# VH-VL binders against b9luv3, part 15

Target 1, 134 residues: b9luv3
Amino acid sequence: MVSLGLVVARFNDSVTEPMAEAAREAATDRDAVIVDEVSVPGAYDSPLAADRLARRDDVDAVAVVGAIVTGDTDHDHVIASATADKLTQVSLDRDTPVTFGVSGPGMSGAEARERIDKGADAAEAAIDLADELD
Below, E stands for the ipSAE of ESMFold2; O stands for the ipSAE of OpenDDE; V2 stands for 0.75 times the mean of E and O plus 0.25 times the DockQ between their complexes.

## First folded at step 4 (VH-VL)

Design d31 (framework fv_emicizumab_arm2)
Fold by ESMFold2-Fast, scan of step 4:
Parts: C-alpha cells; sequence; structure tokens
Structure d31 (fold): chain C 134 residues (1-134), chain A 122 residues (1-122), chain B 107 residues (1-107)
C-alpha cells in the first residue's frame, strides 16, 4: 500500500479542485492512501508544503496539483519552471518522490479546466515512483 | 481558437527530401508538446515524432530515426519535419497534433491539423 | 513497444444500437489511453482521454471504460453522424502506439 501526501494550490480553485478530486480517485483506484492533504495559496508555494509532507515517515510520495492560467506568458513560464525545479530539489533532499501536476502555463481558465486529468497523472506517477523505489 | 495548418507535402522520388511545416495559432505554442502522426492511404494512424517545447527532447519511431528531423521555431509558432532519404513506405498524410503534457508518460492529441499528403513514387 | 490490439476491425449496426469497441494493451498502461474518431477525408478528433474522460463538446452517448489492460469505447445509441473509424492510443510510453482501428458503418 502506498501512502501519499497531496498538496493542492487554491489559486484557480475552479481548476485545482477537480484536479485534486481526480488525484484522490486515482489514488483510490490504485489502492493508495492519502494520509494528509495540505492546501497552499498558489503553485509557487507548494515546495515548502511538499517538503514538510516528504519529511514524514508515514509518507511514501507526494503529489502536487496546481494551475497557472493566462496572464503574462513569460511570467507564467518562469513560475512553472521555478516550481518544478524546487519540487525536484525537495524530492532529492528528502529521498521521496514528488510529482507535479500543473494545468498551464499559458492557458485560459477554460483551457485549464480541460486538463483536470493532470491531477490523476500526478498521483499515479507518485504511486509508480514509490513502488519502483525501495 | 486553436488552429494547426500543415504545408510542404507533395510528390517526391525515392531518395528525395521534403520539409513539412506546421503553423500553430490560437494558443501559447511553447506550452505544449507537438507531434507528427502519419496515415498511409487506407491504413491506420502511426506516430512519427515529438519535440518538447523547450527544444531539449526529441523522439522518433525506429523506422524514421536518422532520416527525419523534428524541430520547432518558437518565435514563429512553427513545427518542422525535415524528411531525407524518403522511401515508398513513407507515403502518407502527415498530421501535426498538439500533445497534452502528462507527467512521466506520453501525450494524447487534443487538436489536429488537416494534414498534408506526401507521396513517394517513381 | 506497447502493442494495442483493437477489435473488431469493422462492424455494421443500426441507428439506435449500442456499439462496443475494445482495445487491449500488451502490458499495463494504467489509464493512459485515448480514443479518436476519424470521419472519411477528415483529420482525427479526440473523443476520450484518461480512459474514460470525455473531451469537451463530445456527446454523452460516448463513454470509455477500463478493466486491467482491456479498454472499451461504447456508443450507447448509434447516430448517423457516428459513421467513422475509431482508434485507441496508449500514451503511457514512447513510441505512442495506436490500435488498428474499427470502421463503424450503418446497416
Amino acid sequence: as target 1 above (134 residues)
Amino acid sequence: QVQLVESGGGLVQPGGSLRLSCAASGYTFTSYWIQWVRQAPGKGLEWVSRIYPGDSDTYYRREVKGRFTISRDNSKNTLYLQMNSLRAEDTAVYYCARGRYVYKSGSYFDYWGQGTLVTVSS
Amino acid sequence: DIQMTQSPSSLSASVGDRVTITCKASQSISRYLAWYQQKPGQAPELLIYWASTLQSGVPDRFSGSRYGTDFTLTISSLQPEDIATYYCQQYYSTPYTFGGGTKVEIK
């Protein structure tokens, strides 16, 4: 049984709430348990939450869901890249898989809503990594 | 609205070369995987190649590796497929298709161009 | 490479019929499976992704399901505009592979 931490960004919750629901459903389908959920204001805030979940001895992997919708294209891209880099660093520092399901960058709210499956993808990737790593 | 428009297809002799282009509009080009998928006349769909938005990762099916080169020009919102040493087996309609990002896996195609026909015949 | 075996290769049904198309993966691909509809002379269009999630704008008579490595596309009540070839596609790993297609015709 894989034990997951889930981080959900609240910004653009019309997108991130369905993504989180998809992540929970994917975990249930894979017989994994979400032992804790942490909500953060935005995707950029997720590395700290992920680090704290990854520190726990009852957490095998962390899935992060967030959305970065249409604004300044360069700024959106920078936020997504910085967030992914920091989450990778958390994974390496804690020796715990951390996956990042983000809708965007460069998408309208409507476009982001069509990418809700990224939440399920992040959860499933976290479970796969936990299973593959001892 | 999202549009993908292919061009550059035509009739070419075996051993010849063609360069296909796919002009994208209506979305942020650098945010998506872009792929080439082909379909021989009367046959099924066959994935050909993909390129990551950051130009850092390409992948090819075995049969075209070394002969085809996928590239993108993000400043022009355009995807390219340079096809060298063409064979009769490469005859197909070539579609460019936008790939949805999926962490640590592949991509499905949410928008497709109309396709451009490549005929390799003597 | 992951092999996708699609069946049947063709079928004929009447308007209003329930139609089922199946696709089997040679190995586990979780839910990383999409379904496409291709009408004669046209480009493919996405119907379903993540095994069972309908693309925006697709009629709800289309549905997808999964059991292990077996995937099904169901049309609950076939309409004339559904005449097309349908393809499954795995996107679990590269190279992405498609099923052989199922031609759906009206009797």
Scores: ipSAE 0.000, ipTM 0.519, lowest interface PAE 14.1, mean pLDDT 81

Design d32 (framework fv_vedolizumab)
Fold by ESMFold2-Fast, scan of step 4:
Structure d32 (fold): chain C 134 residues (1-134), chain A 122 residues (1-122), chain B 112 residues (1-112)
Amino acid sequence: as target 1 above (134 residues)
Amino acid sequence: QVQLVQSGAEVKKPGASVKVSCKGSGYTFTSYWMHWVRQAPGQRLEWIGRIYPGDSDTNYNQKFKGRVTLTVDISASTAYMELSSLRSEDTAVYYCARGRYVYKSGSYFDYWGQGTLVTVSS
Amino acid sequence: DVVMTQSPLSLPVTPGEPASISCRSSQSLLHSRGNTYLSWYLQKPGQSPQLLIYGISNRFSGVPDRFSGSGSGTDFTLKISRVEAEDVGVYYCMQGTHQPYTFGQGTKVEIK
């Protein structure tokens, strides 16, 4: 049984709440347990929460759920890239799978709401990596 | 508990416009789609369109595009459907319904308003 | 638009007997993600439609377990294991895969 940590960003909660629900449903379907769930203000805040979950002995993998909708400039793409880079670094430093289910960047809010399955994808990827990497 | 309460029956002349309201309570109004569906006498249910209250994003059935406008008042937790250029064929019960878009299950309507009869007659 | 076709259109049932309603779509309801979006609604006389089943086979909260849904692709079925008086009304299937979302013609279940 895989033990998951789940990080949910609150920004754009109309998107991230359904994504988190999808992640929880996917975990249940795969007979995985979400041992802790941490809420953060935005996706860019998720690496610290992911690091704290990933260092725990009772966590096999971490799934991160967030939404970065289209901004006024390239700002949303910069935030997404920085977030992905730091989450990858957490995974490497903690030797614990960390997956990033993000709607956007480059999506409108409407488009993001129809991509809530990315939350399930992140949870499933975390479980698969935990299973495959021991 | 979730409730959707609609405005009362309307009688309109051909060519007029009608605006029906739907007040949501018992849930976070901005976190769910609001759909509009009508049922003309003896006909099937017909999807008109949807609006996401959190950002007012709309999708309309092409059949009604150009005549229907969906809006929301977030402070009042109320959605509105305005249908213009009314014809006798628009006589129907109009429903608002809360939409879910959930992993695996897609789009479906979990709670419905009581319906508003709109009669168009000369 | 996707055409949803129900059969039968009228279904008189003796109380306590089973009932089965079929729904066929003019094209596959399989979403690109691998899931199928079909729901069932009951409209009791003088009332608004109410959700019974979503995602083919999931019962909505408070729906009795005598209701069950099944199917895939283009063919779907709603079954009532033992029809009760409170089950009278018109049943509609709805596809949520393709916009515009579309409903079947309805199946009227009546006690005989």
Scores: ipSAE 0.005, ipTM 0.591, lowest interface PAE 11.2, mean pLDDT 86

Design d33 (framework fv_felzartamab)
Fold by ESMFold2-Fast, scan of step 4:
Structure d33 (fold): chain C 134 residues (1-134), chain A 122 residues (1-122), chain B 107 residues (1-107)
Amino acid sequence: as target 1 above (134 residues)
Amino acid sequence: QVQLVESGGGLVQPGGSLRLSCAASGFTFSSYWMNWVRQAPGKGLEWVSRIYPGDSDTYYADSVKGRFTISRDNSKNTLYLQMNSLRAEDTAVYYCARGRYVYKSGSYFDYWGQGTLVTVSS
Amino acid sequence: DIELTQPPSVSVAPGQTARISCSGDKLGDKYVYWYQQKPGQAPVLVIYQDSKRPSGIPERFSGSNSGNTATLTISGTQAEDEADYYCQTYDSSTHYVFGGGTKLTVL
């Protein structure tokens, strides 16, 4: 049984809250438990939270859920790229799988809401990596 | 802030039934194994039952197997213990406890409720 | 089928080091957890995975586990540490197993 940390960004919560619930359901379906959940203001704030969770002995992998939609900033692609890079670095530094379930960039809010399954994908990927890299 | 609040304890006659509830708040209830642990007056701690986060798997101590049923309602953040065929030796304070499972290393309780007293007499 | 044995009581003077043992067959191959319980109160986790402290637990609490014996150590014991202490382990066949508890008296 895999023990997950979950990071949920609050910005665009109409998208991220359903994504987080999809992640929790996916963990349940895969016989994994989310041992701690951390809420952060935005996706760009998630690497620090992911690092803190990945340091814990009771965490096997971390799933991160966020949404970056068109119109939030003219730099949405830069923010998404920087966030993904930082999360990859956390995974390497902590030797702990960190997955990034982000809706966007380049999507409208309506389009992002149609991609809630990305939360489930992030949780499932984290579980798979924890099992396979064990 | 994690809170677990038990209710439903009381006085019941041998052979009777009682249902305990545990209201959880301050965390994602649906993500955690939940447990019932009891303590008879002046005695030590005894694990009673645990339930999987998704309600698919339940486990019981031999002393209560076939008489007690653990269940949960994740939509209400509530854990239950249905106790049937009660015996004098079931008299105890019943604690709701949140389980922490660490892959390949074991399981323990990080938060406990204040407990609810069940007395089985006469 | 593992059974955990604790001494029924331990007494220490304030500022003295208290050591509470928990013995079981091959216990060092498992993780051990420690709970503090004061009269009329629920247990509180003080040590998890043999030696780790939860946030908010004073640094004077430490743990170890090797061979057949796990030990909870309280350095510079304070009056507020007076309580019952329980060790606990887990395995897939018996699930949660508790020791009988140790009453710590601070004189």
Scores: ipSAE 0.000, ipTM 0.509, lowest interface PAE 16.4, mean pLDDT 84

Design d34 (framework fv_barzolvolimab)
Fold by ESMFold2-Fast, scan of step 4:
Structure d34 (fold): chain C 134 residues (1-134), chain A 122 residues (1-122), chain B 107 residues (1-107)
Amino acid sequence: as target 1 above (134 residues)
Amino acid sequence: QVQLVQSGAEVKKPGASVKLSCKASGYTFTSYWINWVRQAPGKGLEWIARIYPGDSDTYYNEKFQGRATLTADKSTSTAYMQLSSLRSEDTAVYFCARGRYIYKSGSYFDYWGQGTTVTVSS
Amino acid sequence: DIVMTQSPSSLSASVGDRVTITCQASQSISRYVAWYQQKPGKAPKALIYWASKLQSGVPDRFTGSGSGTDFTLTISSLQPEDFADYFCQQYYSTPYTFGGGTKVEIK
C-alpha cells in the first residue's frame, strides 16, 4: 500500500479543489492512503510543503496540485518553471517521488478546469513511481 | 452537511417558460458542478446539462441545447435552470445534483436535491 | 450517445434473498459506472461509483462489479428498506446516460 502526501494550493481554488478531489479519488482507486494533506497559499509555495512531507518516514511519495492561470499573476511562465524545477529538486534531495499536477500557465480559468484530470494524473504518477522504486 | 434545496412545484401552459432554483449549502458552491436531471412520470432519468458556478461554464445535452439555460448566483449559492417553449412531454420531476470528480475527470452525482415537479398542460 | 441497457425492469424477492441487476453499455466505458437507489417520491441516492466502490454510508450488502460493457449490482441479503428503484449511470462521456431502471419489490 502506497502512502501519499498531498499538497494543495489555495489560489484559484475553483480549479485546485476539483483537481485535489480528483487526486483523492485516484488514490482511493489505487488502494493508496493519503497520510497527510497540506494546504499552501499558491503553487509557488508548494516546494516547501512538499519537502516537509517528503522527509517523513511514513510518506512514500508526494503529489502537488496547483494552478497558474493567465491574468492572475505577472510572470506566470516564470512561476510555473520555477515551481517545476524546485519540486524536481525536492524529489532528488529527499529521494522521494514528487509529482507536478499544476494547471497552466497560459490558460484561462475555464481552460484550467478542463485539465482537472492533472490532479488524478499527479497522484497516479506518484503511486507508480513509489511502487517501481521500492 | 451537504444540502440542495429546490423550488416548489410549477404548472405551466404549452409554449411558456419555467425557471427552477437549487439552493446549495454545506460546501463551497463555486467548487463543484451542478447537474440538472429530469424524470417523467414512471420513467427513467435524463441528463439535461451541467454548470460550474465558479465561472458559469456550461455543458448541455444536445437534446436541450437552445431550450435549456443554466445560470448560477454565487452570492446566494443558488443554481437556476430555465426551460423554454414548454411542451406536454416536458412534464417531469426536475432534479439538481452535485457533480463529484472521479478518476480522469469523470463525474457522478453524490448529492441530489429533492426535486421540483413541473406540469405542462393546457 | 452511449446507451445503457438495464435488466430486469422489475423483480420481486423475499427478505434475505440475493438480488442481481445488470447494466450493459453500448460501447466500452472502462469502470465509469455509478448505481443509484430511488425510493418512491424521493430523489436518487448514490450507492456505487467507479463500478465497484461503495459510496460512504452505504451498507456493504451492496456490491458493484464489472468493467468494459457489462456491469452488475448485487444486494446479498435483501432488507425491507431495500424496496426501491435502482438505476445505473455511465459518466465516461457526455451526455451522461442512465439505464431504464429496475423496480425491486419485497414479497
Scores: ipSAE 0.005, ipTM 0.546, lowest interface PAE 12.1, mean pLDDT 84

Design d35 (framework fv_barzolvolimab; at its last look DockQ between E and O 0.04; V2 from the best seeds 0.00; counts 0 for: pae E 14.8 > 2, placed apart)
Fold by OpenDDE, look of step 5:
Structure d35 (fold): chain C 134 residues (1-134), chain A 122 residues (1-122), chain B 107 residues (1-107)
Amino acid sequence: as target 1 above (134 residues)
Amino acid sequence: QVQLVQSGAEVKKPGASVKLSCKASGYTFTKYWINWVRQAPGKGLEWIARIYPGDSDTYYNEKFQGRATLTADKSTSTAYMQLSSLRSEDTAVYFCARGRWVYKSGSYFDYWGQGTTVTVSS
Amino acid sequence: DIVMTQSPSSLSASVGDRVTITCQASQSISRYVAWYQQKPGKAPKALIYWASTLQSGVPDRFTGSGSGTDFTLTISSLQPEDFADYFCQQYYSTPYTFGGGTKVEIK
């Protein structure tokens, strides 16, 4: 059985909460267990939480869920790039799968609501990697 | 089974340095923190520092900051602790221990080495 | 640093006795507490973690309880092999700190 850590970015909670639910459901469907869940303000804040979870001996993989919606500036791209880069770094440094279930950038709120399944995808990917790389 | 095997007893003069080793086996060395704890004669346990062999991240008790140095060799699954500027108060049994349930700032120690006696005397 | 005040420092008991050891943290540490047994010339052995979870392989006569600041290790029926030193430890924050220890001696 794969043990997952789940990081949920709260920003745009109308989208991220459903994404988290999708992740939880996916874990259940795959007979995996979420041993801990950490809520963070936004996607940009997820690397620290992911790192802490990845360091745990009871965590086989980490799924990160969030939604980055386009604003008036390119900050969504900056946030997405920085987040993805650091989460990748966490996975490599900790030798633990960390999957990117963050929707965006370059999407509206409406588009974000259409990408709820990204949460499930992240969980499933985390489980697959945990199984394959174990 | 998980085992931590430490190097042999050391006798040092004040001002000298000592480097202890802790060889781990029976588990994935890079996935668990290694902690160092000492116990002076008739005294309690004192945490010194910890290292994550996966990336050699380290945390030190401020009491030993600058004097203790932790390293880890992934190829041999061996952790090391060097303690410099030794003083008589450093006389103790030094243990390495595997940390579990690392989250936030802490973990407990589920497996321990047999200990290494370090004696500092003139 | 978080101070773990352990009591008593020593106690005398007989085989079959119920033994209780306590640790009080200087601040709330949730359940980030472990208990260890140490015999002469040996390394500590983990007994309890997360305040009340029994370490694998440890007899169930050992029980841990508590949350916040007050923690207790109980040996329901002391066995001959249980005469040893016992320590609590907090891992709520660094530096990790231990109680002063309790020596359980034969009465």
Scores: ipSAE 0.021, ipTM 0.629, lowest interface PAE 6.4, mean pLDDT 92
Fold by ESMFold2, look of step 5:
Structure d35 (fold): chain C 134 residues (1-134), chain A 122 residues (1-122), chain B 107 residues (1-107)
Amino acid sequence: as target 1 above (134 residues)
Amino acid sequence: QVQLVQSGAEVKKPGASVKLSCKASGYTFTKYWINWVRQAPGKGLEWIARIYPGDSDTYYNEKFQGRATLTADKSTSTAYMQLSSLRSEDTAVYFCARGRWVYKSGSYFDYWGQGTTVTVSS
Amino acid sequence: DIVMTQSPSSLSASVGDRVTITCQASQSISRYVAWYQQKPGKAPKALIYWASTLQSGVPDRFTGSGSGTDFTLTISSLQPEDFADYFCQQYYSTPYTFGGGTKVEIK
């Protein structure tokens, strides 16, 4: 049974809370357990939370859920790229899958709300990687 | 308007502790980080730690881990920093500052308290 | 920790002068730079964030520029109230770090 850590960004919580619920449902459907959840202000703050979870013996993988819709498309792409780079570094440093489910960049708030499935996708990918690598 | 009002000056002996307060007004206290930054006399600025009052999540500069403790009281919109095992090199002005990682503001410090002078001497 | 190297440490200028202050980051930090003004005995005041965006209420004689590792604060025409200390700050990653400061003195 895969044990997950979940990181949920609060920025745009009208998007990120439904994404987090989708992630929890996906974990349940796969008979995985979310052993801890960490809430962070924004997606850019997620790498430290992911690192804290990934260091734990009882965490097999980490899924991060966030929305990057600030209204400045160039800024949003930079935030998304920087966040993904830092999360990848956490994954490699901790030898632990870390997946990033993000709504945005390059979309409106209305469009972001239509992509709640990215939360489930992140959880499923984390579980798949934990199974494949363990 | 946004204000951060800090507690008054402190004089302490080496080895003592100090607890500083930062009362926020003019905004939703639980939606912004409160950061603590210090400035030794004639020196630059040094970031200490931050707290998110909404859930008391904290992050500390490794230099201060174990000596600094941040808390927040949502009912009074007041953030606190306790610094223990004081040394003469802790003599500084201590600021609280508001930060939020959001649209275009990032996590830089847009509003600062007036500062609290802490003097540590024999 | 990301080191912010600020230059010069001090400069003397007259009212009306153009002043340029630079910061160099020890690694690429995109545009995650803020600039602060600090007068003696007072708290810092935010001037610029995101390398070049003016904070609300800041006069347009203040200009920020740069991306990556090299950043500049320019004051196009110094006013009497601009004699102060200036600091850059990176907010790309924690711990947040500041440049060593630049004291802008009246000549």
Scores: ipSAE 0.000, ipTM 0.515, lowest interface PAE 14.8, mean pLDDT 86
Fold by ESMFold2-Fast, scan of step 4:
Structure d35 (fold): chain C 134 residues (1-134), chain A 122 residues (1-122), chain B 107 residues (1-107)
Amino acid sequence: as target 1 above (134 residues)
Amino acid sequence: QVQLVQSGAEVKKPGASVKLSCKASGYTFTKYWINWVRQAPGKGLEWIARIYPGDSDTYYNEKFQGRATLTADKSTSTAYMQLSSLRSEDTAVYFCARGRWVYKSGSYFDYWGQGTTVTVSS
Amino acid sequence: DIVMTQSPSSLSASVGDRVTITCQASQSISRYVAWYQQKPGKAPKALIYWASTLQSGVPDRFTGSGSGTDFTLTISSLQPEDFADYFCQQYYSTPYTFGGGTKVEIK
């Protein structure tokens, strides 16, 4: 039984809320329990929430769900890369798997919606990694 | 204050379609899901579908996929549900309800419309 | 689909009684449960969300508890305005599903 923490970014919640639901459903299908869920304003805010969940002794892994929609600049790529780097650092510092399911960057809103299953992927990856490192 | 006001009662014949409205006020209409739920006489609640008015994304209970169609008009803050190919078992009170995303909890239904009675009879 | 089994389907009680209603999910849903009150001819009203968090404006005689598969709504001292139908709902995943309801009647 894997115990998950779930972080959900609320920016673009028409996309991230279904992604969170997919993550919860995937966790249940894999006989995992979501011990706690934390919502944050945007994906860039997720490392702090992930760190706090990963500190908990009752958390085996953390899945992070967010959406980054392409703007008029390359800003979204920088934010996605910074977020991924910070989440990797949380994983290493806390010795706890942290996965990042993100729709985008480099996608329009419509394209991001077609990839809601990335929420499920993030949860499944967290479970797999927790099982392998147990 | 948050308020959802629904359209009046409808009487339809089998095979017809019905279109119900839900007018929102007291909050930013484009930032919350609108859910549709029905209740047959003396029965429990059944979730039909939801729409996010900000981008018109819709999600349907598989049981109603193809028969229910959700739309929203941002200019009037009004959500609509059309139900086609009506049968006698569609006789029910139909509610719209706001989905509220809460810290740590996902989306539950914090405010409900008063309901619209739909009667399907020959 | 997640099935929510609610019990009892009805109960009779007197003002001042403690009333307990239970709801069981067919699979683990953490604390993604809400409770609603419905009076005859009216829309449901939210009472509890996140299994145990009281909705603003709801009297504190209403309490919710539970996690995983077993959930409970308790009314500590029943008042005349509490005679109504009560429903649990899971919002863990779509399709959202409700318990069958509990009718709280005057004894």
Scores: ipSAE 0.256, ipTM 0.791, lowest interface PAE 4.1, mean pLDDT 88
ESMFold2 (binder alone), look of step 5: mean pLDDT 92; pTM 0.944

Design d36 (framework fv_barzolvolimab)
Fold by ESMFold2-Fast, scan of step 4:
Structure d36 (fold): chain C 134 residues (1-134), chain A 122 residues (1-122), chain B 107 residues (1-107)
Amino acid sequence: as target 1 above (134 residues)
Amino acid sequence: QVQLVQSGAEVKKPGASVKLSCKASGYTFTSYWINWVRQAPGKGLEWIARIYPGDSDTYYNEKFQGRATLTADKSTSTAYMQLSSLRSEDTAVYFCARSRYVYKSGSYFDYWGQGTTVTVSS
Amino acid sequence: DIVMTQSPSSLSASVGDRVTITCQASQSISRYVAWYQQKPGKAPKALIYWASTLQSGVPDRFTGSGSGTDFTLTISSLQPEDFADYFCQQYYSTPYTFGGGTKVEIK
């Protein structure tokens, strides 16, 4: 049984809430339990929340869902890269898998809403890594 | 109860434009796509475009890009489609339909308006 | 664009018959197929989504199946109210596309 933490960024909630629903459904399909969920303002805020979940003894892996769409910032690619890099660092520091399902960067809001399955992908990757490294 | 109510029939001359409305009720208008689909007499269904009322993002079928323009009014929960440079082959029933991309359910058209007949003739 | 090829274009059946309609996608679309029923002068009505999931309020004599490129709608025991046109739709990617339709007529 894998126990997951889930971090959901609120920015672009028309995209991130369906992604979170997809992540929860994927976890259920894989017989994993989401033991805690944390909401943060934006994807860039997720590393601290992921760190707090990853340091818990009852969390086997953390999935993070967020959206970075064209027009949010002229630096959307920089923000996405920085966020992914910091989440990787949390994973290494906590010895706990942390996966990042992000719609974008480089997508319009319309395109991002067609790709909410990235939330399911993040949850499934977290479960796979927890199983493989256990 | 989810309901989409469309405007009444239109008769237009070639070269004119037409603006159709689709008024939504019974759900959160800003959380679902509104799609526009047409059906020529005796023919199949053809997808035109969609709009997300929450942020007015649009996506157009390339066949209609430049001629179709989608807008939405949050205050009245009403979506609009304007089609310009009308030709006789634009004679059809035009439907609006709601969709939402949800994992394992997503983007199918769960509720439809009753349709608006547009006739283009000289 | 994804092309949806629907067959047959029309069929004649009697009340109580088993009716089968098929759709073939030009590329793999997983299970992102919906089926709609349309009666004369009316809007289409959703019957099935996610290839096999029944829309709320639709009778269980309607069944969908398939994945990838081949999809089927089955009506297990045709009722008088089922004489209508039926359409499949892919919603895997835009532009969304529909099959050509199947008219189910009384024999």
Scores: ipSAE 0.017, ipTM 0.636, lowest interface PAE 7.1, mean pLDDT 87

Design g1 (framework fv_felzartamab)
Fold by ESMFold2-Fast, scan of step 4:
Structure g1 (fold): chain C 134 residues (1-134), chain A 122 residues (1-122), chain B 107 residues (1-107)
Amino acid sequence: as target 1 above (134 residues)
Amino acid sequence: QVQLVESGGGLVQPGGSLRLSCAASGFTFSDYWMNWVRQAPGKGLEWVSGISYSGSYTYYADSVKGRFTISRDNSKNTLYLQMNSLRAEDTAVYYCAKGEWYSGYLSPFDYWGQGTLVTVSS
Amino acid sequence: DIELTQPPSVSVAPGQTARISCSGDKLGDKYVYWYQQKPGQAPVLVIYQDSKRPSGIPERFSGSNSGNTATLTISGTQAEDEADYYCQAWDSSTAYVFGGGTKLTVL
């Protein structure tokens, strides 16, 4: 049985809440247990939360869900890329799989809603990596 | 069955323009970042450009920045590359490749088209 | 800014093990992908996430990645494995980067 940590970014919660629910359903379907769930303001805040969860002996993998919607500048793309890179670094530093299901960047709110299944994808990838890297 | 079919390549003189197209089928096109990768005759692979799901964000290799424009039409499942101010060093086979940036380890360039040859007269 | 360095060529006798390296600063901190390209054909993904094989790729292909070097290993190399091989990694500043490629000769 895989024990998961789940990190959910609150920014644009109309998208991230359904993504988190899809992640929880996917975990249940794979007989994984979500041992802790941490909420953060935005995707950029998720590496610290992921690091904290990945440190725990009772966590086999961490799934992160967030949404980056089209902004009035290029900032959201830079933040998404930096966040993905930092989450990869947390995974390597902690020797614990960390996956990032992100809706966006470069999307409107309507476009982001169509990618809610990325939450399920993040959870399933975390479980697969925990099983394969054991 | 995922298919990517490039078109629009050909012979063009230096300073000229061409527009490449990539027709996608067998997957939800609007869910993926798309990329152009080129290969000069007898040389290695070089990433050229990438575009986000909605088309709002684009990235370019320094060698093509300001001359090439990547775009997409999700209603037609088609990726484009507008190439202006072409140079001899742009001579290459251009491949369309499906990719995913934010979870790259989950979806590398898992599908490629067969490529379209662009020849810029010496 | 990561740069990926591959040897330009590797030669191996049929049935022997071929090893192709891909080196870059802190490459072990990233996932590496490997592509096979035969003359006149599009590249084909042979290894993803450092060590995993896509469906349809023979078991003789394997990969590893640690420190600054990733390695593609082909055990019991066959004539049809003769091809160019490219490594690839993600970098947040430049997106995807490819190695220069390695020509594998089986003779």
Scores: ipSAE 0.006, ipTM 0.518, lowest interface PAE 10.6, mean pLDDT 81

